# Designs tried in a protein design chat: VHH binders against q2luc0. Part 16

Target 1, 332 residues: q2luc0
Amino acid sequence: MPIEFEQTFRNFLMEHQEKYNRTYHFLILMDSIITAAQRIELYYRTGALKGNLGMAGSINVQGESVMKMDDIANEIVLHYLAASNRVIQVVSEESDDIVDMNKDGGRYFVYFDPLDGSSNVAHGLPVGFLFGIAKRNLDGNMKGPEDFHLREGNDYIAAGMFVIPTGMFTLALRDAGCWRFHADETATYVKPMRMTLPDDPKKWELSFNSANTTVFSEKVQSWIQVNISKYKFRYIGALAGDFHRLLTNGGLFMYPAIVKHPDPKENRPQGKLRLLYEANVVAFMCREAGGDAIDETGTRIMEIKPAGHHQRTTLYVGSKPIIDELASLFKS
Key: E = the ipSAE of ESMFold2; O = the ipSAE of OpenDDE; V2 = 0.75 times the mean of E and O plus 0.25 times the DockQ between their complexes.

## First folded at step 4 (VHH)

Design G38 (framework vhh_ozoralizumab_d1; at its last look DockQ between E and O 0.29; V2 from the best seeds 0.00; counts 0 for: pae E 16.4 > 2, grease 26.6 > 24.2, SAP .697 > .668)
Fold by ESMFold2, look of step 5:
Structure G38 (fold): chain B 332 residues (1-332), chain A 120 residues (1-120)
Amino acid sequence: as target 1 above (332 residues)
Amino acid sequence: EVQLVESGGGLVQPGGSLRLSCAASGFTFSDYAMYWVRQAPGKGLEWVSEISWSGDSTKYPDSVKGRFTISRDNAKNTLYLQMNSLRPEDTAVYYCATYEDWLSGFYDYRGQGTLVTVSS
């Protein structure tokens, strides 16, 4: 038997680029994204152990440790995206304004949340680095490239996430599937595994903040009442972690509108999650794995025309039969 | 700004040959796979050939395979199409094209074209 070696992410992506007659600009961008993720993971592992969690034998403010990792992660991603010389503009959860980079010569818009579930840093629990990528539209000789950052999810060419510090990396490629990799002992991402949501409802899970049930809409509350016992319930309270698991087991993750809170100031009728760097990312990955995603009106997440770069949305993402049922319910 | 400028078209007799050129500017030409496509009057766009960024891989549909040869000179930012054994059905405007979208089966950019007319 010959010695067997796992395929690396780099070789996987090179084969994909050659198969589809693409340039290598996307490889350069992905190299920068992976480098950023590896640097964030290193800082998380070493920084958490060195007291960025605030408890290492001194008087530390817990919020300070979380903010430090958020800031560190954001600066790392911005640095490597800029160094790629391929990015036009960035939308980051940690930056109030869009971030200009190579506006004239860049090819991509990148939307990212560098540390999803950042409250987990204080607890030493996994976090996520989520990203979505859209390309510049080109016009030959007349108008130049379109460079505006407000792209709908259907314009994304790729989306992915790292679950830090687990060494798990998932990347979805438009019309080419959703693929999971793991870091080997040399920190190289290897062994592409095609992700497809299971068809077996016995594997399906429901995931949502059950403590908010009474403040969801009546339609959602009624749906929960009927369905909560049909599937396994799992919720760790971080989008990246809950969605990472959903891609393996199928089912539904949701973050509904908050509309019946006894204190009206706490209502979030437009939802909490951010469209460009959270909802579109998981919706894109879920679609490439055979699933779907909608908002509270039954509108497909990736069809939403964004009006602002930090725009919120409600989210229902998962196995297509469940999403179709919810879409019908919301439109009735 | 990306520019593709085709040249070398003209009138030829059936069985004749033409060599088309495409001058590229406004981007790093050697990073892009390149394509020739054609459009007969009143008809849709038809793929004619493709060449990888390095020039090491070429592909053709059965309709032109063995008659057409795509090539590139990355030092001169130029794409070529050698067309031999031309037939009247090869009459079309020929465009050079490229993608920016790594998943697209459709061209993001093309030039203004050069007309090839094959008739007696």
Scores: ipSAE 0.000, ipTM 0.217, lowest interface PAE 16.4, mean pLDDT 83
Fold by ESMFold2-Fast, scan of step 4:
Structure G38 (fold): chain B 332 residues (1-332), chain A 120 residues (1-120)
Amino acid sequence: as target 1 above (332 residues)
Amino acid sequence: EVQLVESGGGLVQPGGSLRLSCAASGFTFSDYAMYWVRQAPGKGLEWVSEISWSGDSTKYPDSVKGRFTISRDNAKNTLYLQMNSLRPEDTAVYYCATYEDWLSGFYDYRGQGTLVTVSS
């Protein structure tokens, strides 16, 4: 066969960047994120070979300590983000506090979930690394440290996800589309493919934890009862994996409020998913692919003003006709 | 650290000309595309010209096309806007601006502006 030269992620990003300038801050940040993802994938794969996945997602790193895989993933991401010298502050699902990095010289706020679907680790099933990126206001309109990390999804410049260990990487860029890349055998991400949600209801999927159906609101239960048979049902319990599939086939992913649990302590009226590093990330990617995302009040996810760095939200994300229908239902 | 300082504004009659300058410091000017943007009284920010880092490519909106010319001197770290056939609707504070990142959706650096008043 003739030699085919695939466009690399670096080639793709450079081609776009050099229309505006010859600075490479975003490229340097993305290099760090990609390196972190590659290291997480390596630990996930080698942990399986060493027989450590069965330890409730933990791995033996040095023979003297056993660390949970999501703790290892968090440490990897923090290390490479810090090494980039481009990050002001980070919000991580695995860190209780906001992490300060290069506060004076940094350009970016990074929100991330280093290992989405960690319950799948013990079973060798795919997990996700999700991230969102916002940029600081460098023209002197900064209002103080607390304003930096509490950004609406509409203020993000990029959001993406890695489906580990599949070698699949998806990146959405503000007003520049949603793109999928494949890792080749050298682990280089290549072959950018523009993603758009299919406008074909026959391909549409519905994704949610059906075991929770009876604890959802009456409006959501009624919508499910009427509509579930119209969709192909798919759910693997990892947001990155379920959204990855939805982005290809269209349809709806949802995480409704839990309001009817027999144990009141298990109710989640504000939803389960985290706004900054889960819901905003998939909402941003979905918008760039031609879809939309709302909460259970019919408010667009990316328009929600966060009140805290670990704020939760309900989530409905997918094909625009479905989201428009649900928004009308929730506002009624 | 990054500074953009505009000059050359003033009062001019309709049909007149002005040349604006922007002195850049604190960054490698020759690596950045540069922009002129303006804000008329009671209006929002409006893009009026763009020049590539090399100076080889320029762009203008229809409102100023054929009347305004953007140029740059990378050796002097200076951006220019030549404004000809000025109209009362060109009255605005003019800013030079640039993006640190092509994805920001807003100008990362902007000067304090220079006032251009076109009045009889």
Scores: ipSAE 0.422, ipTM 0.710, lowest interface PAE 1.9, mean pLDDT 86
Fold by OpenDDE, look of step 5:
Structure G38 (fold): chain B 332 residues (1-332), chain A 120 residues (1-120)
Amino acid sequence: as target 1 above (332 residues)
Amino acid sequence: EVQLVESGGGLVQPGGSLRLSCAASGFTFSDYAMYWVRQAPGKGLEWVSEISWSGDSTKYPDSVKGRFTISRDNAKNTLYLQMNSLRPEDTAVYYCATYEDWLSGFYDYRGQGTLVTVSS
């Protein structure tokens, strides 16, 4: 059999950087992110084999408190990002505060959710590592420390996700498309494939927590009633996994506001997902794949100016015709 | 504040030469690829040259290839464009720009440009 030569992610990215006459700093950053993903996967697999992964309050055989997988993943990502020396600040879902890294010499801001779908860990189901990247603007820190890290989605230069432990890595680059890579037997990401949402509505899928339908707004409920029979329904129960599927089949993933919960304390009028490291990430990727994303006001996710690093948002992401329809509905 | 200041333009006869300069400040010049673009009267923005951040790679459109040479001095934060064998069709306002600015067509840090007029 002839030797099959696959293009690696590193080669792909190198070509990209050269094509656009950019420095190699981004390569170094991405290498750190990939390494983090690989390490997270290792812990995921190891925990799975031990049968005690994701159990809160579990004590190991040695009587030691076992760290939550979320915390482990967070520490891994922080470690390698710091080691890259290319990151100014980090916004992590697992960190209350912004994490300063190389503030003076760094070039990038990184927003990440180290373990999306953490509830899946205990069951050995796929989880996601989501990340967004913004770069230092030309004027540096001219906006001051308060707004320096608060970037809108449009300011992202890249966004991506790992589906762990499936070996799927998807990366979107600004104005350069959304690309999916596969880990080979050596854990090397290879075979770049450009992702584009299909235009065929017959392939489109709806994805949302249908159990929450009754607690959505009236507009959203009405929309669901009309459209639930038009499209296939698929729901994994995690943003990363559902979005992963969306990139292939098109359609809509939505995470609406909760406004009619019997317990008022459970309402989430602003949504549940975080803007910087969840919504912006998938919105950016979707846009590069030919789709779009809006919140429940009809505002494009990527145009939202963050007021805080843990700001919440509603999310509607997917095929442009559906998003346009929803935008019109919300603005009516 | 980011500033790009172009200079070196002027009136030149066909076949003549000019050297343009772009002084950059307010950002890490050496981290960015730089471009020369031009806008002729009544025409859109045209790319005329690009150089990598390191200066190791240069590219030109066919319209100027062999006649124009882009270079940079990162120590001086300066971009250059040597223009030889100038033609009347080279008449335009010349701007230096970063890649992002050029692609977007919106120059947040666009300078005033420098006018090059090639005429007998």
Scores: ipSAE 0.028, ipTM 0.366, lowest interface PAE 6.5, mean pLDDT 89
ESMFold2 (binder alone), look of step 5: mean pLDDT 82; pTM 0.830

Design G39 (framework vhh_ozoralizumab_d1)
Fold by ESMFold2-Fast, scan of step 4:
Structure G39 (fold): chain B 332 residues (1-332), chain A 121 residues (1-121)
Amino acid sequence: as target 1 above (332 residues)
Amino acid sequence: EVQLVESGGGLVQPGGSLRLSCAASGFTFSDYAMYWVRQAPGKGLEWVSEIYSSGGSTKYPDSVKGRFTISRDNAKNTLYLQMNSLRPEDTAVYYCATEYLGSWDEYFDYRGQGTLVTVSS
């Protein structure tokens, strides 16, 4: 054919809907999420010119108060989610309390981290916008409407992430796979590519903060000592960027418990990452790509019942053979 | 448990009318869009109408537009389909349906037992 047409995200989503007469609520929600991501990317790329790389409450060279980029990103996401008129409640990394939206007409709970790896912003390095989505449950097994947002990862219908400013967007849909899109010249996400973790161990990578190796548990230190030389080692310190590489190459990404720090106040025995809007997001995406994810007790991340909206967890996510080995180690 | 119970089907002559009802229970009816779908013998499911949770928006395929009207009574957890100017090709089992709650793509996998509509002289 002399004419080539790129399949857009909208075309892809419409084509994957096999049932008649959709209400298009999910498409409307996704449009709002994509718009928020594009606006965050614009602020990130122009941040130095607008002073938004400064600390919250600081004053720029014009004598104006500036907002921290984390705060700007959070406000952008909240604005577009509210404008969709499809969201019941939001859990955000940047909001201490649950944010109520359309409780009567909303359909979705949205969990998000608007700017993961925010320390990279000042240095022009990649950051991430992560999100997870669950629907209102009809089964009535929840304690009350106020607790409906405390969902296991297995209850999510979708999860995704944007790698800012690369124009890379990945979305996993329940039982429909994990898909990567790239922004074209018009900033439209196009060219869906199904992500499946490679079975080739020669491609596998290991990703973690190696500076923390001596403060991990004995089991984790021993596993690293035996296995580190078998992998390519890559770590940029932004979950979205590190995880996107993992989806391409396979292997393991981990955030272990910190239990042996010389300063006891620096210990993180329950892990560092947040269950609802970080760990569940990558666990969901990884499972749809043929992988798996566990915590340091060998429990599947998506099966952990949250006790609070900012609950932490340890995380091990990646290729199933590696995760199965670690699960056996942690349960022993 | 989600339950949908259809009624109002029967034998009617071409040009006649029927009103179908669907009694819903086991979920918050007013929070969900509702659908009527039909299946003629030996054929697949065909959608015939949809109505948003508030009742403020309705949609129909061209095959029934202007002849069928979907409505709902949220206080009574009941869905209706008013069928006018019926044709032999409208003969089918009619099902009340709602969205599958675990689906990202809004499948209507909850269906009742159906009610048979036969249009014949």
Scores: ipSAE 0.089, ipTM 0.486, lowest interface PAE 4.3, mean pLDDT 83

Design G40 (framework vhh_ozoralizumab_d1)
Fold by ESMFold2-Fast, scan of step 4:
Structure G40 (fold): chain B 332 residues (1-332), chain A 123 residues (1-123)
Amino acid sequence: as target 1 above (332 residues)
Amino acid sequence: EVQLVESGGGLVQPGGSLRLSCAASGFTFSDYAMYWVRQAPGKGLEWVSEIYSSGGSTKYPDSVKGRFTISRDNAKNTLYLQMNSLRPEDTAVYYCAKDEYLGSWDEYYFDYRGQGTLVTVSS
């Protein structure tokens, strides 16, 4: 048989430079992000092997200290982003404040969640590394904090996720589609596959935490009761895993507002997912795959102007016919 | 069709100066950031300088900062690199690049960027 050569991730980016408007700086940044993801995967697998994950909630590093896996993942990402010398500022789920990197030469803002679904670590179930990227205004026209880190999802140039520990990588590029890559035997990402949400209702999945059903709004509860039986129900409890299923099968992932909790202090009318490094990431990827994403007011996720770097939002993301139906419901 | 034609390279003594030029055509030059990238013999590509569409912002790596100056003439669709205090390690083929082509310097894309201009710094 003739040998078929797999297209590498680097070859993919370089071959599509004109179409995707990507610079060498973007390639360097992506190399750092991929390296960080692979190092997180190694720590996940090493901790499981040593029995230091899950039940203890931490991993023992160098025998002198105990760090939580999410803290380790955060430090790995920060290290490789800094080493790229291409990032101006970072917003991380695990960092209370915005992290400054290269203020003079930094080209990109990076928003990331280094270990989404960390409660799954104890059970050997998927966790995720999610990221979004926006370009700095390099023409000297910075008008304030909004030119730095408070960017709408529509201003992102790329967003992606890694499923850990399998290492499956999905990347969406602005106006250039959503693409899945697999690591080969040399740990090189290869074989770009364009992802498009299936237009087949028989495949559609519905994904949410059903334990919260009684604390959702009346509109959401009623919609669930009428529609749940029309879907296959799947919920892993890690956004990367749940969203990866959505990309292959279509349907809906949602994280509604909590408005009826018996303890009023546990209500989350603004939702629980973070706008910059969770909701915008999956909304951006979903749009590039032919879907859409809204909040519980019917507003498109990527059009929400953030008021803070850890701002929360409700999320409804998936196949356009479902999202259009929900938008009409929420505006009624 | 995007075309970038570099010129101005040559042999120069250590401590000398050269001015490189890049003639651009096939796109709206004033809308794009422009770059100089070099490849030394047996080495990989190295970013040398960046200038934004207006010419108001420039960037350099520490290896050339203070010695090299990038500039542009949007009316003439021309990019320049003034190289001062040249060192033997500056010996390379210098390429002019538009934002979206940086990092695509292998044989599959050479027709889109021209052949570059050789700078040799030796005694």
Scores: ipSAE 0.000, ipTM 0.144, lowest interface PAE 14.2, mean pLDDT 80

Design G41 (framework vhh_ozoralizumab_d1)
Fold by ESMFold2-Fast, scan of step 4:
Structure G41 (fold): chain B 332 residues (1-332), chain A 120 residues (1-120)
Amino acid sequence: as target 1 above (332 residues)
Amino acid sequence: EVQLVESGGGLVQPGGSLRLSCAASGFTFSDYAMYWVRQAPGKGLEWVSEISWSGDSTKYPDSVKGRFTISRDNAKNTLYLQMNSLRPEDTAVYYCATYESLWDSFYDYRGQGTLVTVSS
C-alpha cells in the first residue's frame, strides 16, 4: 500500500525508554498528560461555541454561569493525572494548594501550568500547557527531610510544553534530548524531531517586554543598551510561544527583576515567573537542547532550591554563550 | 517495601574468586534491569556490570570484562556476580542496584552493600 505512517509519540517513547525495563509507569503518566492536552485543544478550538472564552461568572446563551478556559484546563489536567494512578502530588498554577493524589503508591510529582498566556485566548493567539515531572527516590539514602514536591529542576526527569491550539508538542527527557512532535489529523502526536539551539548568531533573537526596560536594574539596562542591536527583537508575551521560537532560532528570552517601578508595590525583585512549573520547565528543555538558564544572581535555574510551591524567580534562558556572559555580569 | 540485600563478600587473596548474591523483594524483579556498582575506599561509585530484565544482554567495563559474570534467576528474585581472578584494585563495597527508567541518571534502588577485600 502507498501509505506512509509517521512514528507516533508512544512508539518513540517505547523505543527509547523501555530498552532494558518492562516498567510502563512513565508511559502511563505521559499518556494521561497527552490525553489532557488533546482535551484542552478541543476546548480551546470550540470554546467560542460553548462560551468557554469568557471570565468566570460569565453567562452562556442558556443563562448559566460558565468557567474560564484556564479553570477548565486545570480540571482536565487534574482529572487525567488522577486517573493515571501514578502521581503522588501535583503543583498547579491554577491551584493555591498542593493537590494530593496517590501518596503511598504514586511514583511522580507533576508541576504544571495548564494554560500559560490565557490573556491571549480572546485574541486568537497561542497559549501553552507547561509541565515538569520529578520521580520519587526509592533509594533510602536519597530521601531527604524535604517535602518531595519541593524539588530542584535538576531532579526533574522530564519537562514539556504544548502550544495550543497549534498541535505542537515539545518534550525534553533527562540526558536524552529535546524533541518536537506535531499532531496529525487524528490529534496523534507524530514525527519526532530533535531540537538543538542554533549556534548561528545571525539567527539569534532577543525576547523581553521592552516596556519594562526603565524599571530593570542598571546592569540589565546597560547590557540591553550594548547588545540589543546584535539581535532580532521578537516578543509576543506568552512564554510558550516565545520559548518555542527560541528553540528554533536561538538567542535569549528574559524576564528580569522589576526594581525601579514608580509604585514600589509593583516591584518584583524576586522576578515574576514561577520556578516549579514555568522557569524549571523551560530551563530543563533548553539544557537538553544545548542551552542554559540562570536567575539574576547568576545561579542556574535548575539548581535553585524552592522555598515554596509557587516560588517566583527571574529568568534568563537561551544560547549558552549568551547565558555564560550574563552569569559573569551578574556575579560581578 | 522495596529491598535489595547483598551477601557473599569477604576477604580473598589475589587471584581468588567470590560470588556475590542479591536478594530482591517488594517489586517485580523480572521487569527490571539489574546492576552491580562498587565504591572503593576514597573513590566514587563505579559501574561494574548490568543485565537486562530478561537476562538476554549483559555489559561490563573493560576493567572487569572477562573476569566478572553477572547473572539472574527471575524465579528466585536473585541477582549474582561471579568474580574471578580478583585483584587488589577490586577491593570495594559492592551494591546491587536498579532503576525503572533509562532516563534516570542515578540508581533508584540500592542495597546496603557487601565488602570485598582482596589482599594477602
Scores: ipSAE 0.113, ipTM 0.534, lowest interface PAE 4.5, mean pLDDT 84

Design G42 (framework vhh_etentamig_d1)
Fold by ESMFold2-Fast, scan of step 4:
Structure G42 (fold): chain B 332 residues (1-332), chain A 121 residues (1-121)
Amino acid sequence: as target 1 above (332 residues)
Amino acid sequence: EVQLLESGGGLVQPGGSLRLSCAASGFTFSDYAMSWVRQAPGKGPEWVSGIYSSGGSTYYADSVKGRFTISRDNSKNTLYLQMNSLRAEDTAVYYCAKEYLGSWDEYFDYRGQGTLVTVSS
């Protein structure tokens, strides 16, 4: 077969932003994020050979604690973000506190979930590495929240996710679309493909934890009862996997409020997903793919002002006609 | 576990100045953005000012821009609000808040007991 030169991620990014002489800082950051993702994937893939998906491939002496895969993933991401020397601060799902990095010279705030769907790890099912990126105001603009790490999704410049262990990577760039890449045999991300939600309702699917149906609000239960038979139903319990499928097929992914649980302490009126590093990430990506995302009050996810770095939200994300219908329902 | 202790409030005449302090304990202060939030009698809470963890960037509500200055001392685990050119409408209980921005939610990080600022003749 003749040799075919697939466009690499690096070549894609440089070509797309060649008119902006400042793209190399973002490229350095993205190279670090990709390296982190590939190291997480290595630990995931080799964990089964070593028995448990814990601290594998290290010196194992009797009495040493076994690290969980989510802890390993977090340490990998923190290491490579710090090594980029481009990050001011990070917010991680696996870190209780905000992590300071290069406070003086850093250009980016990074929000990440290093291992979404970690309950799937023991079963060899897909998990996700999700991230969002906001940029520091280097020009001294005194009117925006740009120098504050608690940013609305509308202030993000990029958001993306990796499906572990499949080698699938999707990245959305502000006003520049949502793009899917696959790792080749050399572990290089290649073949950018533009992602847009299909307009054909026959392709659309519905994705949520159906076990929670009876504990959702009356409005949500009524909407499900009317609409469940109109769509294919798919749910694997890892946001990256479920959302990647949504980008291909369209429809709706939702994580409603839990308000009717028999045990009141299990109620989650604010939802379960985290605003900064889960909901904003998929909302940003979905918008760049021609979709939309709202919470259960009908407010757009990317317009919600975060009150804290681990703030939760309800989430409805997908095809605009479905989101518009739900927004009308929630505002009524 | 988390404790925030506000101080420095009091009675002041219009055009006067006050400096509020918030002593933080029970968490790694230098890792968190901090905010000042106020609540006037009979009104909902209003976010006043925020400062991110390093102290390098500050943000202000339009009602206080040019009059108030937020600052922090991470070595002392203390947040400050310098209030100049005080007006009657600045009368409120002022709260120190961890990361809080915007309206009161079910989700928010711990806030302190507050300190009362009264601006009147």
Scores: ipSAE 0.000, ipTM 0.152, lowest interface PAE 14.7, mean pLDDT 81

Design G43 (framework vhh_etentamig_d1)
Fold by ESMFold2-Fast, scan of step 4:
Structure G43 (fold): chain B 332 residues (1-332), chain A 121 residues (1-121)
Amino acid sequence: as target 1 above (332 residues)
Amino acid sequence: EVQLLESGGGLVQPGGSLRLSCAASGFTFSSYEMSWVRQAPGKGPEWVSGISWSGGSTYYADSVKGRFTISRDNSKNTLYLQMNSLRAEDTAVYYCAKDETYTWDYGMDVRGQGTLVTVSS
């Protein structure tokens, strides 16, 4: 009997057991995150049947108010994180303030974007669920309780993302690599594959919103003009999807500062992406895959101390040779 | 630098009780989850109990649940394990352990000499 037993995500974590046969806290947290992702994917895939592809405040065929899909995704993630009883506080893209959970007994801070690329929902295109995880253990650098969650990316122990509804899940573990899993026919994540950015420039992709090219800084415009023809251009408008492709092919994803907009109110000198639950997540994953990530000052993303829950940043993430070149350019 | 000093072990009869203590120094004790681990003669280490940084949440191995109570005094940098209804199979050297700062899994620093608990008639 030709039976193939694929390594499951749980088996993968259990094979990385500590000396004391102890993986329970992180495994429980990850089980909750995976369950949340599976529930979001179910709502996304069955949205036409349930009428939940609409906007918040809409009335479905049954006369019930319909929640916006990003609100639904946020509620799902909050519910399962709370159910894990392992989370101290969360920062969510969809929540103005921090959310307290098990404040006295929790182990982890979780940063998440429950539905990145939500404009793709109405079109059946991929969206993302991104998360980052840090532990309490604040030896030597404790501030007031309200600041405990404001951690640098270098303090993260794990970061990951799901590409919904494709069944793709990628998880980076501190000093243990970046790993991709695929959902099987039972919706179980299986077949861990270690991700390393390719050293083949022929495969490299460049990803950004090209409509903004003329409103970027002179340095960025000049770099694009000289280098764009050396890359394949790809951009789907969902960070998780663009980043998953980047892990496979190498290259660069960027979200530069907007500094030359004709309407000054549209300028974004500090970028548009959020540090805690977007930039730090992809930066952490990329570093574990052998790449790097910087802002437009040449500072490494994971070294930036957040000033608030929704701190923005410019982002350049991808293959190390490209990032090293850009860091030199930005520091000049 | 980081130091953990266990005490309170000894010889006790089955059904008896002991209270273990661990004095911690060289790190911010109140910021770390702490654990008790034990090693019986000829066996590998076994995790026994864990306590959150604040003392608000406690966790126990199934073999000791309902019999052992973990607690901490952050003002004294001290971890405790109250052991009741002791059994012969609880005989082991008991170590206190500090959780690893950056480990994604539940990592433990064991820095002490341990304290021997012998349960025998």
Scores: ipSAE 0.253, ipTM 0.635, lowest interface PAE 3.6, mean pLDDT 84

